# VHH binders against o75319, part 140

Target 1, 181 residues: o75319
Amino acid sequence: GNHIPERWKDYLPVGQRMPGTRFIAFKVPLQKSFEKKLAPEECFSPLDLFNKIREQNEELGLIIDLTYTQRYYKPEDLPETVPYLKIFTVGHQVPDDETIFKFKHAVNGFLKENKDNDKLIGVHCTHGLNRTGYLICRYLIDVEGVRPDDAIELFNRCRGHCLERQNYIEDLQNGPIRKNW
Below, E stands for the ipSAE of ESMFold2; O stands for the ipSAE of OpenDDE; V2 stands for 0.75 times the mean of E and O plus 0.25 times the DockQ between their complexes.

## First folded at step 9 (VHH)

Design E15 (framework vhh_etentamig_d1; at its last look DockQ between E and O 0.78; V2 from the best seeds 0.00; counts 0 for: pae E 3.1 > 2)
Fold by ESMFold2, look of step 10:
Structure E15 (fold): chain B 181 residues (1-181), chain A 120 residues (1-120)
Amino acid sequence: as target 1 above (181 residues)
Amino acid sequence: EVQLLESGGGLVQPGGSLRLSCAASGFTFDDYAMSWVRQAPGKGPEWVSLISGFGDSTYYADSVKGRFTISRDNSKNTLYLQMNSLRAEDTAVYYCARFEDTDYSPFDYRGQGTLVTVSS
């Protein structure tokens, strides 16, 4: 249905490109049917997403949708030129190894195919914060060798909001490195 | 009005099988992931299984993997849980829940659940 996600209005729609990476994080865009419940300034549709990315002088080359629901928008609402990938990610538990592997595989594939351009990987869950931040940081830690605290700080600063779920933060800071996936 | 009605529970011997059903109404069923959650006597709720809106992704708790199968029929607005090789520790009230893909309250329970008792 057209129910606005809990606290969705509280978050900036789109973050900033994370320097030294190809990532940008955002909250889930909502298709037009949700706009009956939103003031004009609160709207954030798939079209609004692409307008905001263009305003930053950036271009999306992939959208990774981490939500476990179909209700927010349809892939058909996105430009045909932008690949879309759904990675069903359970939102209140640390993502399992299969989910982490799928995310790493998608990012590595994108980087290989897009080495000759500067397009970004857009990543979102419902709020573009906890699941999104976890998987981006997990990639930076495990694949790029970034220190956990540095990855978290970079994500928080560029998203414009701090990671909130303590189980995610604790796993990133103190959990095992997920190598050899 | 969102309604979820569980059925199919009962008394079964260890090693037996049951199929639970959940009839859903009052919302666009295939927009939502759906879950089974169980609560054993004296225990907190346990997430048993999850299925995506079109059924192309599933999750199972380790305690039920290989024995339970979640499925859905979107044309009938019905969620199922096929429970095989039942054990005494599977005894619980089973609830279906709409998965709210939010950070704070992931399950929306509406029914009284259906009791599964596994006993000799």
Scores: ipSAE 0.364, ipTM 0.704, lowest interface PAE 3.1, mean pLDDT 89
Fold by ESMFold2-Fast, scan of step 9:
Structure E15 (fold): chain B 181 residues (1-181), chain A 120 residues (1-120)
Amino acid sequence: as target 1 above (181 residues)
Amino acid sequence: EVQLLESGGGLVQPGGSLRLSCAASGFTFDDYAMSWVRQAPGKGPEWVSLISGFGDSTYYADSVKGRFTISRDNSKNTLYLQMNSLRAEDTAVYYCARFEDTDYSPFDYRGQGTLVTVSS
């Protein structure tokens, strides 16, 4: 699998920490076998991810991988000290309640375990945009009581790209709050 | 070169069962999620089911949940769809497809399809 995902190059590798939260969003890192199809400035390996986070004076404490594939990188490509969680999501459906519950549970567990540090929860799908933005915003709306438009604007600003999927935006703005506990 | 070859389609009565198979070649099979997509006469394509590369996650369209089971055998480079309690509305050409996890084009390769006809 050295096939670069469609439009992956169109997106910034890593956004900024979302102020007032522990979230940072990024596009999927690509293992070294993909670098043959990339210019040096386009490379974004797992190592590049951690270097870019460090350049922002931040530290990752958890990675949540929302992709429906294992071909882009292996968990073994990540530092042993950073927990990795896979939550399979399909890129064309609003995530179901079980998926939303898994995400909320993982975030809440991390926050309780990491009260004494400032480590970040890194969240990515393939582009770090639609599934990633949906689940982060859903958490902010349902758990933290943020207004939907404020959550979306915060994500868009910090990611450096706006949520594109209208069905995701519609669900965040007008859909029901998912009470998963 | 990537090849996907479906088999197992045919004529079956309502309430019957069929098992579809897809033989894959030309790529590392377990690197890719695989899908069954169907297209009924006069309708657009419908995603039936999706299975992750190692088989540890599956997705089903609401229309087939509880009736169809997707599975794979990575040692044989083969994808399966077990179809039970078949209905007239399941009549379609069923395509094996290699899944691309992107926001744009979900499938980069499809097979030639196998026809499933559910009628008395």
Scores: ipSAE 0.767, ipTM 0.879, lowest interface PAE 1.0, mean pLDDT 93
Fold by OpenDDE, look of step 10:
Structure E15 (fold): chain B 181 residues (1-181), chain A 120 residues (1-120)
Amino acid sequence: as target 1 above (181 residues)
Amino acid sequence: EVQLLESGGGLVQPGGSLRLSCAASGFTFDDYAMSWVRQAPGKGPEWVSLISGFGDSTYYADSVKGRFTISRDNSKNTLYLQMNSLRAEDTAVYYCARFEDTDYSPFDYRGQGTLVTVSS
């Protein structure tokens, strides 16, 4: 059955756009089958995601799904006008160089193709925090030259929750820059 | 209601092979990523391998990469782990685990495990 991921309810559904970037982070939306296990105010569907983004006067141009499961929602639950990209990302451990590169490549591709608009790159894992935060920060650090602490602070502030995994934080702060090609 | 039952463990010599199976029931099998975790005597548990719901993505710990292969048959609700070139350090209880995909509790269900002993 479809059980609610542990601690999923503890996180804000959608963060804020990260100033100076096209990134917005959110927790995974859950398809309708999960609603029976949630109070109405706890529900956060793909439809709710887009509504909340619109409430911020923003528009999603790309969704990057970092989860390692397909049980949360289907790409078909999303508007056809918004590209969906799955990057299977294992939790707990720092993403490998391949995963990092895939993420960077996707972001760069989107930015290249979307220079004429201000659509956002929506990124999520299960809670939209650790994996999501790491990869966004990794991009900002490696590609945009942002100081690690500044990237982390920016993400945390905008997401409304702080990165929790020390190995991610440590890698961002002290780890090597990953190749961008 | 969720049940995971491992089988296939046993005693094998170094360089040998084993194939583990995990029979799953009580949930929609292909909705979940599945994993193998192992715990050696005196050591903490470690991830061995992970496979997505439809098998389109796999992960391996560095210690088993190139030697182990994770697979699944969703029509049979079964998870597999082909272990080749086994080493003494592979000795452990191997658990089938349903992957929850959270940073806090990556597995919400785990079987009773099957013992793999690699010894000459």
Scores: ipSAE 0.715, ipTM 0.867, lowest interface PAE 0.7, mean pLDDT 95
ESMFold2 (binder alone), look of step 10: mean pLDDT 81; pTM 0.825

Design E16 (framework vhh_etentamig_d1; at its last look DockQ between E and O 0.85; V2 from the best seeds 0.00; counts 0 for: pae E 2.9 > 2)
Fold by ESMFold2-Fast, scan of step 9:
Structure E16 (fold): chain B 181 residues (1-181), chain A 120 residues (1-120)
Amino acid sequence: as target 1 above (181 residues)
Amino acid sequence: EVQLLESGGGLVQPGGSLRLSCAASGFTFDDYAMSWVRQAPGKGPEWVSLISSYGDSTYYADSVKGRFTISRDNSKNTLYLQMNSLRAEDTAVYYCARFEDTDYSPFDYRGQGTLVTVSS
């Protein structure tokens, strides 16, 4: 199906790099078959994603796709030079510990392999907001030792939209640290 | 037009098993994650289970983990729910639903439902 995700048009396509990190967040790109339902200025294909990253003088080294769907774009729509990782997450509930561990492991592995460059880890769910913001903030809190409110504020500012799901915010602020060791 | 048609519900004794089926038509079935959602009398809907487009990932509500198994056959456009060790609290209308990966309206289509009654 080629129907546009609910409220997808309400969100900025790509945020800014989060200073002091390798993270950049964006909403899900939509493959060419969706473009007949979009005005030219609303289009955000995989190609558009890479063009917008380049316009910020940044380069993607990894894409982490947090969606529970494969209908919006295919890994084949991405440049072969950029690794793609799928971590299936269901929206609405806080990601479980196994999912959090997978995300942290992928980020840590990327950082170790990319010590000699400044390439970014691109993270998205459907809107690039709740699941995306939760996992990025969870990483910053648990691994980097950032205070929860500071992590959330940094994400909100750089994404250009505030985390909306109260259960995610509550878990980040008051939930346990997941050490994954 | 999207159509989802559930079958397999009925009366079963506690500890028994039932297999629900959902026949899908009117869309490309393997483009979508599919879900089973239930609604018990006087309660709101509960997500029971979710399966990705090709079955690579499944989700289960804590209430059904270890007892229910979701599966799909994309060649037949059919979704299944195998329900084992049924309990009185599993009594509900079970809906097949097409999953939307958004934070707002997670199901854009659902069937008419099939009633499962667990009682002696």
Scores: ipSAE 0.761, ipTM 0.879, lowest interface PAE 1.0, mean pLDDT 92
Fold by OpenDDE, look of step 10:
Structure E16 (fold): chain B 181 residues (1-181), chain A 120 residues (1-120)
Amino acid sequence: as target 1 above (181 residues)
Amino acid sequence: EVQLLESGGGLVQPGGSLRLSCAASGFTFDDYAMSWVRQAPGKGPEWVSLISSYGDSTYYADSVKGRFTISRDNSKNTLYLQMNSLRAEDTAVYYCARFEDTDYSPFDYRGQGTLVTVSS
C-alpha cells in the first residue's frame, strides 16, 4: 500500500534557499494516492512543492531526486518545464564517489546552462535531510571551498532540521575531498 | 498483510552457488525497492544487496560484489539473489526485506529468513 515513510511527517516540507547558492532542500512530495493516509495539513504533493517555492518568491529549475524508490511520485507529476534527475542514492552509508560525482556533475551542468537566471536546484531524498544535506554540503566543500562546519551549519539552518547521521557529518568534517572529475 | 517468504537456502561447499528467492505479497511489489539482508551467528545484521523498484539500480555490499547478483521479476512479485563463489563467511540467515527508503529504518518488513550454510 501507500505507506507513509517513517518520520516523514516530522520534517518541514520545504527549506529555504541556501544563501550564496542555488540550492533548496525539501522532503519528498507524495502523490495523491498518499493523501488518504494524511491529514489535510500534512499533505505535501508535487503541486504543493511548487506552490511553496513560489511563496518564497523562488523558482525551481531542476529537481534532483536522491530517493531509491519511485513510489512517492512520478516525474509526470512535475511541470514539463522543470527537469527531473534521478540519482539513486542509498541511505545510511556515505555516498560513494560515483554518486558524489553524478551529483556534482548535475549541479555544474545546471549552473552552466542557467547562468542567465536564478532558478533553484531542488534536492530531495525521503526526508530531504541526511542524503540531501550530505551531497549539498559535499558540493559546497569540494567545489566551492566552503569550510565543512560552515556548510553544515548553513544547510541545517536553511533546511530547518539538522543533519542526523554521524557518519555523514564525520565524513564532511574530516573526510577527504572527492574528485571533481 | 505484507508477507515476504524466502526460499533457496541450504548447505553448500565453499565455491558453490545458491539462488535465493523471495515471494512477496500484500503490497504493490513494484512500488518498492527490495533488499537482502543477512545475519551471521553472533553478528549483527548487514545489508547484502538492494534493488530499485524496476531494477534500474542495484547496490551490493563490498563483501559480496562480483559474487552476488540481485534481481527481481515484478510480474511474479519475486526477488532473487544469485550467490556465486560462496565463502564460509557468507554463512548466515538471509532475509528478504522491503526497503523503506529512509536513513533510519532500512526496511519496514522482512521475511522469516532462509539459512545459508557454507561449509566444507
Scores: ipSAE 0.759, ipTM 0.879, lowest interface PAE 0.7, mean pLDDT 95
Fold by ESMFold2, look of step 10:
Structure E16 (fold): chain B 181 residues (1-181), chain A 120 residues (1-120)
Amino acid sequence: as target 1 above (181 residues)
Amino acid sequence: EVQLLESGGGLVQPGGSLRLSCAASGFTFDDYAMSWVRQAPGKGPEWVSLISSYGDSTYYADSVKGRFTISRDNSKNTLYLQMNSLRAEDTAVYYCARFEDTDYSPFDYRGQGTLVTVSS
């Protein structure tokens, strides 16, 4: 139940706001029951997430959870004022078109509803890197017209870690355009 | 600690059906997505299907889509695979697996497996 996900300790908890976007990426927060297996400096709870966002002078307006499980934390562990959306995203392979569509739809809806504030969309999978980076970059490429290499570079720099899965990187660079209309 | 016990395998003719079960214990079953993985003679494990913690999302490999149905009963801590329209290429040992929700290693525990043989 509360084993630490493989490689989770190796990643910075929260990235930086991606300039020119409303995105911030982070690894999955772990509820307090996991802390028995963590050194104090390794802890990253839902509360720690919000404290770190505040320390960056930012505010979350939506959390998109890309995980396929619910053992890490419960939505009830989040402030009631922050909308939470789960988009079940299968890892290790390029997300399918339905998953990509759901992500684009959620982001577009948020941007429309939040055009008069500066709140961020927080996106995480387990590590906040491969699935998270793929879907953010896919959005930037397909919806915002960003060049693939520029989207990847921006994500890598702001996350503080480079995308690792080559099949995701190759799909972003050379894969089919996914129309969002 | 974690235990996964598959059952329901056997010999079946092409076009036939089988239902596999997996009894889970030693962990909070409804906290986890669950999966079926198969390994045919001659290598290469293949991810067959995945079901979310509450059963509200499912995924199937293209090779089984439309023929297999994954389900779970969280009140019984049991995972199921309904296998219809079976083909010779479905012959394999089928493993129940607890899904590790990462991009790298998709499972952290699997059972001993149950053999499905599709043959005349």
Scores: ipSAE 0.403, ipTM 0.715, lowest interface PAE 2.9, mean pLDDT 90
ESMFold2 (binder alone), look of step 10: mean pLDDT 81; pTM 0.823

Design E17 (framework vhh_etentamig_d1)
Fold by ESMFold2-Fast, scan of step 9:
Structure E17 (fold): chain B 181 residues (1-181), chain A 120 residues (1-120)
Amino acid sequence: as target 1 above (181 residues)
Amino acid sequence: EVQLLESGGGLVQPGGSLRLSCAASGFTFDDYAMSWVRQAPGKGPEWVSLISGYGSSTYYADSVKGRFTISRDNSKNTLYLQMNSLRAEDTAVYYCARFEDTDYSPFDYRGQGTLVTVSS
């Protein structure tokens, strides 16, 4: 069924752009078939996502979907003008080096192709928090040389929720730099 | 009404092979990632393997990587686990589970389980 993900309603739909970066984080959009289980103010469809981004005077240039499922929405539910990339991440576990590499490669490719505009990279998992925050912070730390605690604080502030998984936080603070470009 | 029914368990010698099957019904099978979870006597559950809805991504626990292969046939609503080079420590009840992509409860349904015993 069209079961709403556990605790999905507990999180803000969309964060703010992370200043000094091209990243914006959000929770997974839910296609129209889920709306019968939601109050109007709780709805967050793919269309709602783009409306909320526009309300911030921002524009998405790429969506990176970190979920391990295709049941919440289909790429066809997104505007044809916005590229969609699926990177399967299991959750609960710190993403492996191959996953981190895929994420870094996608971000670097987007930035190279979009150096003449200010479009954002939208990143989401189910709640837009743990896997999303981990991979964004890992990129900032490993590629951009941001201090781990600064990356985490920036993400937490802009997302409006703090990273919850201690193993993710521990890896960001004390884990090795992954030099897979 | 979601139903998951495992089969294929049994007694096998170390180094042997076994193929588990899980027949799913009551939901759109290809919408969900599916998992094999095992529980050895006196231990908690361990994630063995996970496969995405269309089979484009798989995950394996380090303990089984290179020996086990997860697959699915969406036309038959069936999940498989091919188990090769079996070891005594693979002895467990193996459960088919429907994966929920959340940070809280990762499995919303599981079957009754099928016992795999690896013993000489």
Scores: ipSAE 0.754, ipTM 0.872, lowest interface PAE 1.0, mean pLDDT 93

Design E18 (framework vhh_etentamig_d1; at its last look DockQ between E and O 0.83; V2 from the best seeds 0.00; counts 0 for: pae E 2.1 > 2)
Fold by OpenDDE, look of step 10:
Formats: structure tokens, sequence, C-alpha cells
Structure E18 (fold): chain B 181 residues (1-181), chain A 120 residues (1-120)
């Protein structure tokens, strides 16, 4: 059977839109096959994701999936109207420049094509925290010129959980700016 | 019910090659990313390589890039690690591990391991 990711239940399903940005972070939604291992109130499906986003009076315009597996849900579980992008991102280590660039490129492309709306960029890894937080913060720092501590604080506050990995935090605070091209 | 069984380890001279295999059972193999981790004597475990469920993405530790190749055959529920240009520092027990894809525990299952010894 499908294994519930460790500590997945410990995290809020969906964060809040990050003010001044188009980002919203959430933990990975789980397809129906996982429901048998969850209490009803613990379930968080792709459908639940969209419902929760709507409850915030928001709309997803893009989903960036940073997970390294396909077992959680299938792109087919998502509405056809919302593009899905997979960026395989290894956890535990700071994402490499290529991964960072892919993320930045995807975000910039979306923003360029979606100037006429206010749809959100939904970003998730497994828990929607560390990898997700790092890449979002990296973007804010490198592209938007946000102070590292401000970016981190903003993400943490909006996600409802704090970045946990010290190497990510350290790289964001003290690491070099990554190239944007 | 999850089982991972490594094979292919052995003694090899520096510059030599080995091919490790891992037979997986008890779960839907292609749903999971799979990894090789190794532990050398007196050292902690380290990631060697990672491959996504359908092989779309691979990862290698810097220490093995260009020398090791991870692959999988989902029809056979088997993970492979081709190791070329082996070095003494590659000596370790190599474990096949099912990747959990969390920042806390990288894998939730691993095999018993297979010993690779690189020595003159």
Amino acid sequence: as target 1 above (181 residues)
Amino acid sequence: EVQLLESGGGLVQPGGSLRLSCAASGFTFDDYAMSWVRQAPGKGPEWVSLISGYGESTYYADSVKGRFTISRDNSKNTLYLQMNSLRAEDTAVYYCARFEDTDYSPFDYRGQGTLVTVSS
C-alpha cells in the first residue's frame, strides 16, 4: 500500500498567499488511495487543495511540484485548466544552480504570461516547507531583491511553519546570489 | 512486506568495475524513487545516487559523478548501480534504499547491503 510520508500529518495543508507575491505553498496532496490510511479530517486530496485555495478567494494558475516521486498524485488528478510543472528536487541538500534556474525560469514565464490576472503559483514539495521555502525565498532574494531574513520570515509566516533545515537557511542568509540566466 | 535485496558486491582492484543490483518487492516499484547509499568503515552513511520512479531524473553525489550510473528496470522491479573507475575510497557497504522523499528521513526502507571492497 501507499505509505504516508513521515510527518506529513504535522503540517498545515495549505499556507496563505505571500503578500506582495503570487506564491502560495502547500504540502503535497495525496490521491484517493491514501485515504484508507487517514482519518477523514487528515485527508488532503488534489480536489481538497483547490477547494482550500478557493476558500481563500484565490485561484491557482500554476502548480510547481518539487517532489521526487509520482506516488502522491497524478497530474491527471488536477484540473486541465491549471498547468502542472515537475521540477525534480532532491531534498536534504541545497538545490543546485540548475534546479534554482528552472524554478526561476518557470516563475518568470508564468508571470510574463499571466500579467492580466492574479492567479497564484502553487509550490509544493512533500511537506511544502523546506525545498518549497528555499526555492521561493531564493527567488525573492535573487530576483526581487528581498532581504534574506525578510523573505524567510514572510514564507514562514504565510506557510504557518518555519523552515527547518539549517543548510537552507544558511545558504539563503549568507550564500551567493544565483545567476538568473 | 517491503523487501530490498542487494547483490553484486565483491572485491575489485582500483580502476575496476562492478554492477550492483537490487531486487525490490512488496510495493509498487515504479511509484517510488530509489537510491543507493553507502557506509564506509568508521564513517557515516552517504547518498550515492538517486533515480526517480520512471528514471526521468537521476542524482549523483559529487564523489561518484562520471563514474557511477544508476538505472532501473521497472518491469523487473530491479535497481542497478554501475560502478566504474572504482577507487579505494569507494569501499563500503552499499545499500539499496526506497526513497521516501522527505527532508527528515530520506528513505524508509533499505536492504541488508552488499560489501564493495576496492583494494590492490
Scores: ipSAE 0.822, ipTM 0.901, lowest interface PAE 0.6, mean pLDDT 95
Fold by ESMFold2-Fast, scan of step 9:
Structure E18 (fold): chain B 181 residues (1-181), chain A 120 residues (1-120)
Amino acid sequence: as target 1 above (181 residues)
Amino acid sequence: EVQLLESGGGLVQPGGSLRLSCAASGFTFDDYAMSWVRQAPGKGPEWVSLISGYGESTYYADSVKGRFTISRDNSKNTLYLQMNSLRAEDTAVYYCARFEDTDYSPFDYRGQGTLVTVSS
């Protein structure tokens, strides 16, 4: 199926690098089969993603795909030089501890293996907002010791859109720090 | 165009088991995560379970974890729900639904439902 996800057009394709981190957030790229349903200025293919990252003088070293579907693009649509990791997240609910620890492990592993470069970790869900923002902020709070409100503000500013889900915001502000992974 | 047809509901005693099926047509089945959603009399819809396109990941509501198992056979365009250790609180119409991976409307199509009654 090649129907456009609900409200996908409402969001900027790609945010800015989050200063002091290796993170950049974006909405899901859509493969060429979706382009007949989009105006030229609305297109955001995997190729468009890499062009926009390059326009910011940045380079992707890892893509973490948080979507619960494979219909939007295939890993084969990405350059072979960029690792791709799928972490299935349902949305609507706060990611469970197993999912959070899997995300942290992937980020920590990337950073350890990429000490000698400045490549970015690209993170996306369908809109690049709620699941994406939650997991990035959770990492900053739990691993880097950033204050919750500061992490959220940094993400919102760099993504160009504010986290929308109250249950995610509330867990970030008032929830427990996830430890031991 | 898109059609989802549930079957397998019925009357069962507490502690019993049922297996629900959903026959899908009109779309590329393995492109979509599929869900079971239930609605008990006088209540709103509740997500029961979700399965990714190739069964790589499954989700279960806390109320059914350890008792229900979702599965799919993409060669037959069919979704299943194995329900064990049924409780009176599981009484509901069970709908097969096509999952939208968005933060807004989670389902774009659902079937007509199949009634499950757990009672002595």
Scores: ipSAE 0.791, ipTM 0.888, lowest interface PAE 0.9, mean pLDDT 93
Fold by ESMFold2, look of step 10:
Structure E18 (fold): chain B 181 residues (1-181), chain A 120 residues (1-120)
Amino acid sequence: as target 1 above (181 residues)
Amino acid sequence: EVQLLESGGGLVQPGGSLRLSCAASGFTFDDYAMSWVRQAPGKGPEWVSLISGYGESTYYADSVKGRFTISRDNSKNTLYLQMNSLRAEDTAVYYCARFEDTDYSPFDYRGQGTLVTVSS
């Protein structure tokens, strides 16, 4: 069934807006059917996501879902006014060039369409940490010219948790700049 | 109770083909990405292939790209692996696995496996 993803309870639900960017990262929200497995204080539903964003005086203008499953929630659990984009991202391995391109394309499209507002791009994988942090940092490095260590530090601080997967960290720090946007 | 039952393994000559099947039960099949994992004698497990719940995305290990094709039939709760141009190095026990989409444990259930032996 509706088992809780490994270590999901260990992570803060939603991070803070990353200053100087349009990004906010969070762990995957879980639809109501998961709540039988959760104490009330552990719940983090799609509704809870939007409430927490509003409490930060922010608004989501796009959700990019990096998970490789659809069991956590359905797009119809989100307000119809918030675009949803799924980019199937295989974990455990540095995302391939196609995945990186799709992410960059989605971010660039959002920035063009939302140049006249301050809405945020919400990005999540299962934990809102490794795949999410990698792709956000890859964008900042390759497209915005941010130094790798500065991108990683910014993500870690704003997410409230450090990137954990060493092959991702090494690729961000020492791997090639990807000019595939 | 989650069950994954692999079948279709056997002895085949190099260059031959096999089709593996995995019958799934005890969960909503199309909610989950599914995978094939193999373990050769004396080696650790190798992630062979992955397919999303409706087949929108697939992944293949470099060692099998172009030779293996993962597919699924959600109406029959069945996962498949078409294996062509088989080589001796493909000899392994092949496991059907339910993908757990976390950065820590990629799979939460697997079957007992089906043996594929590629030999003359």
Scores: ipSAE 0.603, ipTM 0.826, lowest interface PAE 1.7, mean pLDDT 92
ESMFold2 (binder alone), look of step 10: mean pLDDT 81; pTM 0.827
ESMFold2, look of step 15: ipSAE 0.506; ipTM 0.772
ESMFold2 (binder alone), look of step 15: mean pLDDT 81; pTM 0.820
OpenDDE, look of step 15: ipSAE 0.816; ipTM 0.899

Design E19 (framework vhh_etentamig_d1)
Fold by ESMFold2-Fast, scan of step 9:
Structure E19 (fold): chain B 181 residues (1-181), chain A 120 residues (1-120)
Amino acid sequence: as target 1 above (181 residues)
Amino acid sequence: EVQLLESGGGLVQPGGSLRLSCAASGFTFDDYAMSWVRQAPGKGPEWVSLISGYGDYTYYADSVKGRFTISRDNSKNTLYLQMNSLRAEDTAVYYCARFEDTDYSPFDYRGQGTLVTVSS
């Protein structure tokens, strides 16, 4: 199907690189079949994503797709040179420990393999906000030792939209650190 | 145009099993994650289970983990829920729902439901 996800148009396509990190967050790109339902200025295809990243003088080295669907775009719509990782996250619930571990492992592996470049880890869910912001902030808190409120503020500022789901915010601020070794 | 038709509900004794089916039509079935949602008498709806479009990932509510299995046959446009070790608290109307991957309205289409009663 090619109906536009609820509230997808309400969000900026791509945020800014989060300073001091390799993260950049964005909303899900929509393949060409969705463009019949969008004004030209609303289009955000996989190609548009890479153009917008380039316009910021940045380069993607990994895309982590947190959606629980495969209908928005296909991995083959992305350049073959950019690795794509799917981590199915339901949304609504705080991601479970297994999901958090998968995310941390992927980030740590990327950073280890990309020490000699400045390529970014692009992270998205449907809106590039709640699941995306949660997992990025969880990584910064648990692995980098960033204070929860600082991680959230950094994400909100760079994404251009504030995390909305109260259960996610509560878990980041007061929940346990997930230690995965 | 989108239609979801559930079947397989009925009366079963505690410890018994039932298999629910949902026939989907009017959309490309494997483009969408599909869900089973239940509503017990006097309670709000509960997400029972979710399955990704190609069937490679599943989610289960804690209340049904280890007892229920969600599956799909994309060649037949059919969603299934195998329910084992049924308990009185599983009594509910079970709805087949098309999952919308957003943080707002998680289902855009729902069937009419099928009643499951677990009683001795």
Scores: ipSAE 0.738, ipTM 0.868, lowest interface PAE 1.0, mean pLDDT 93

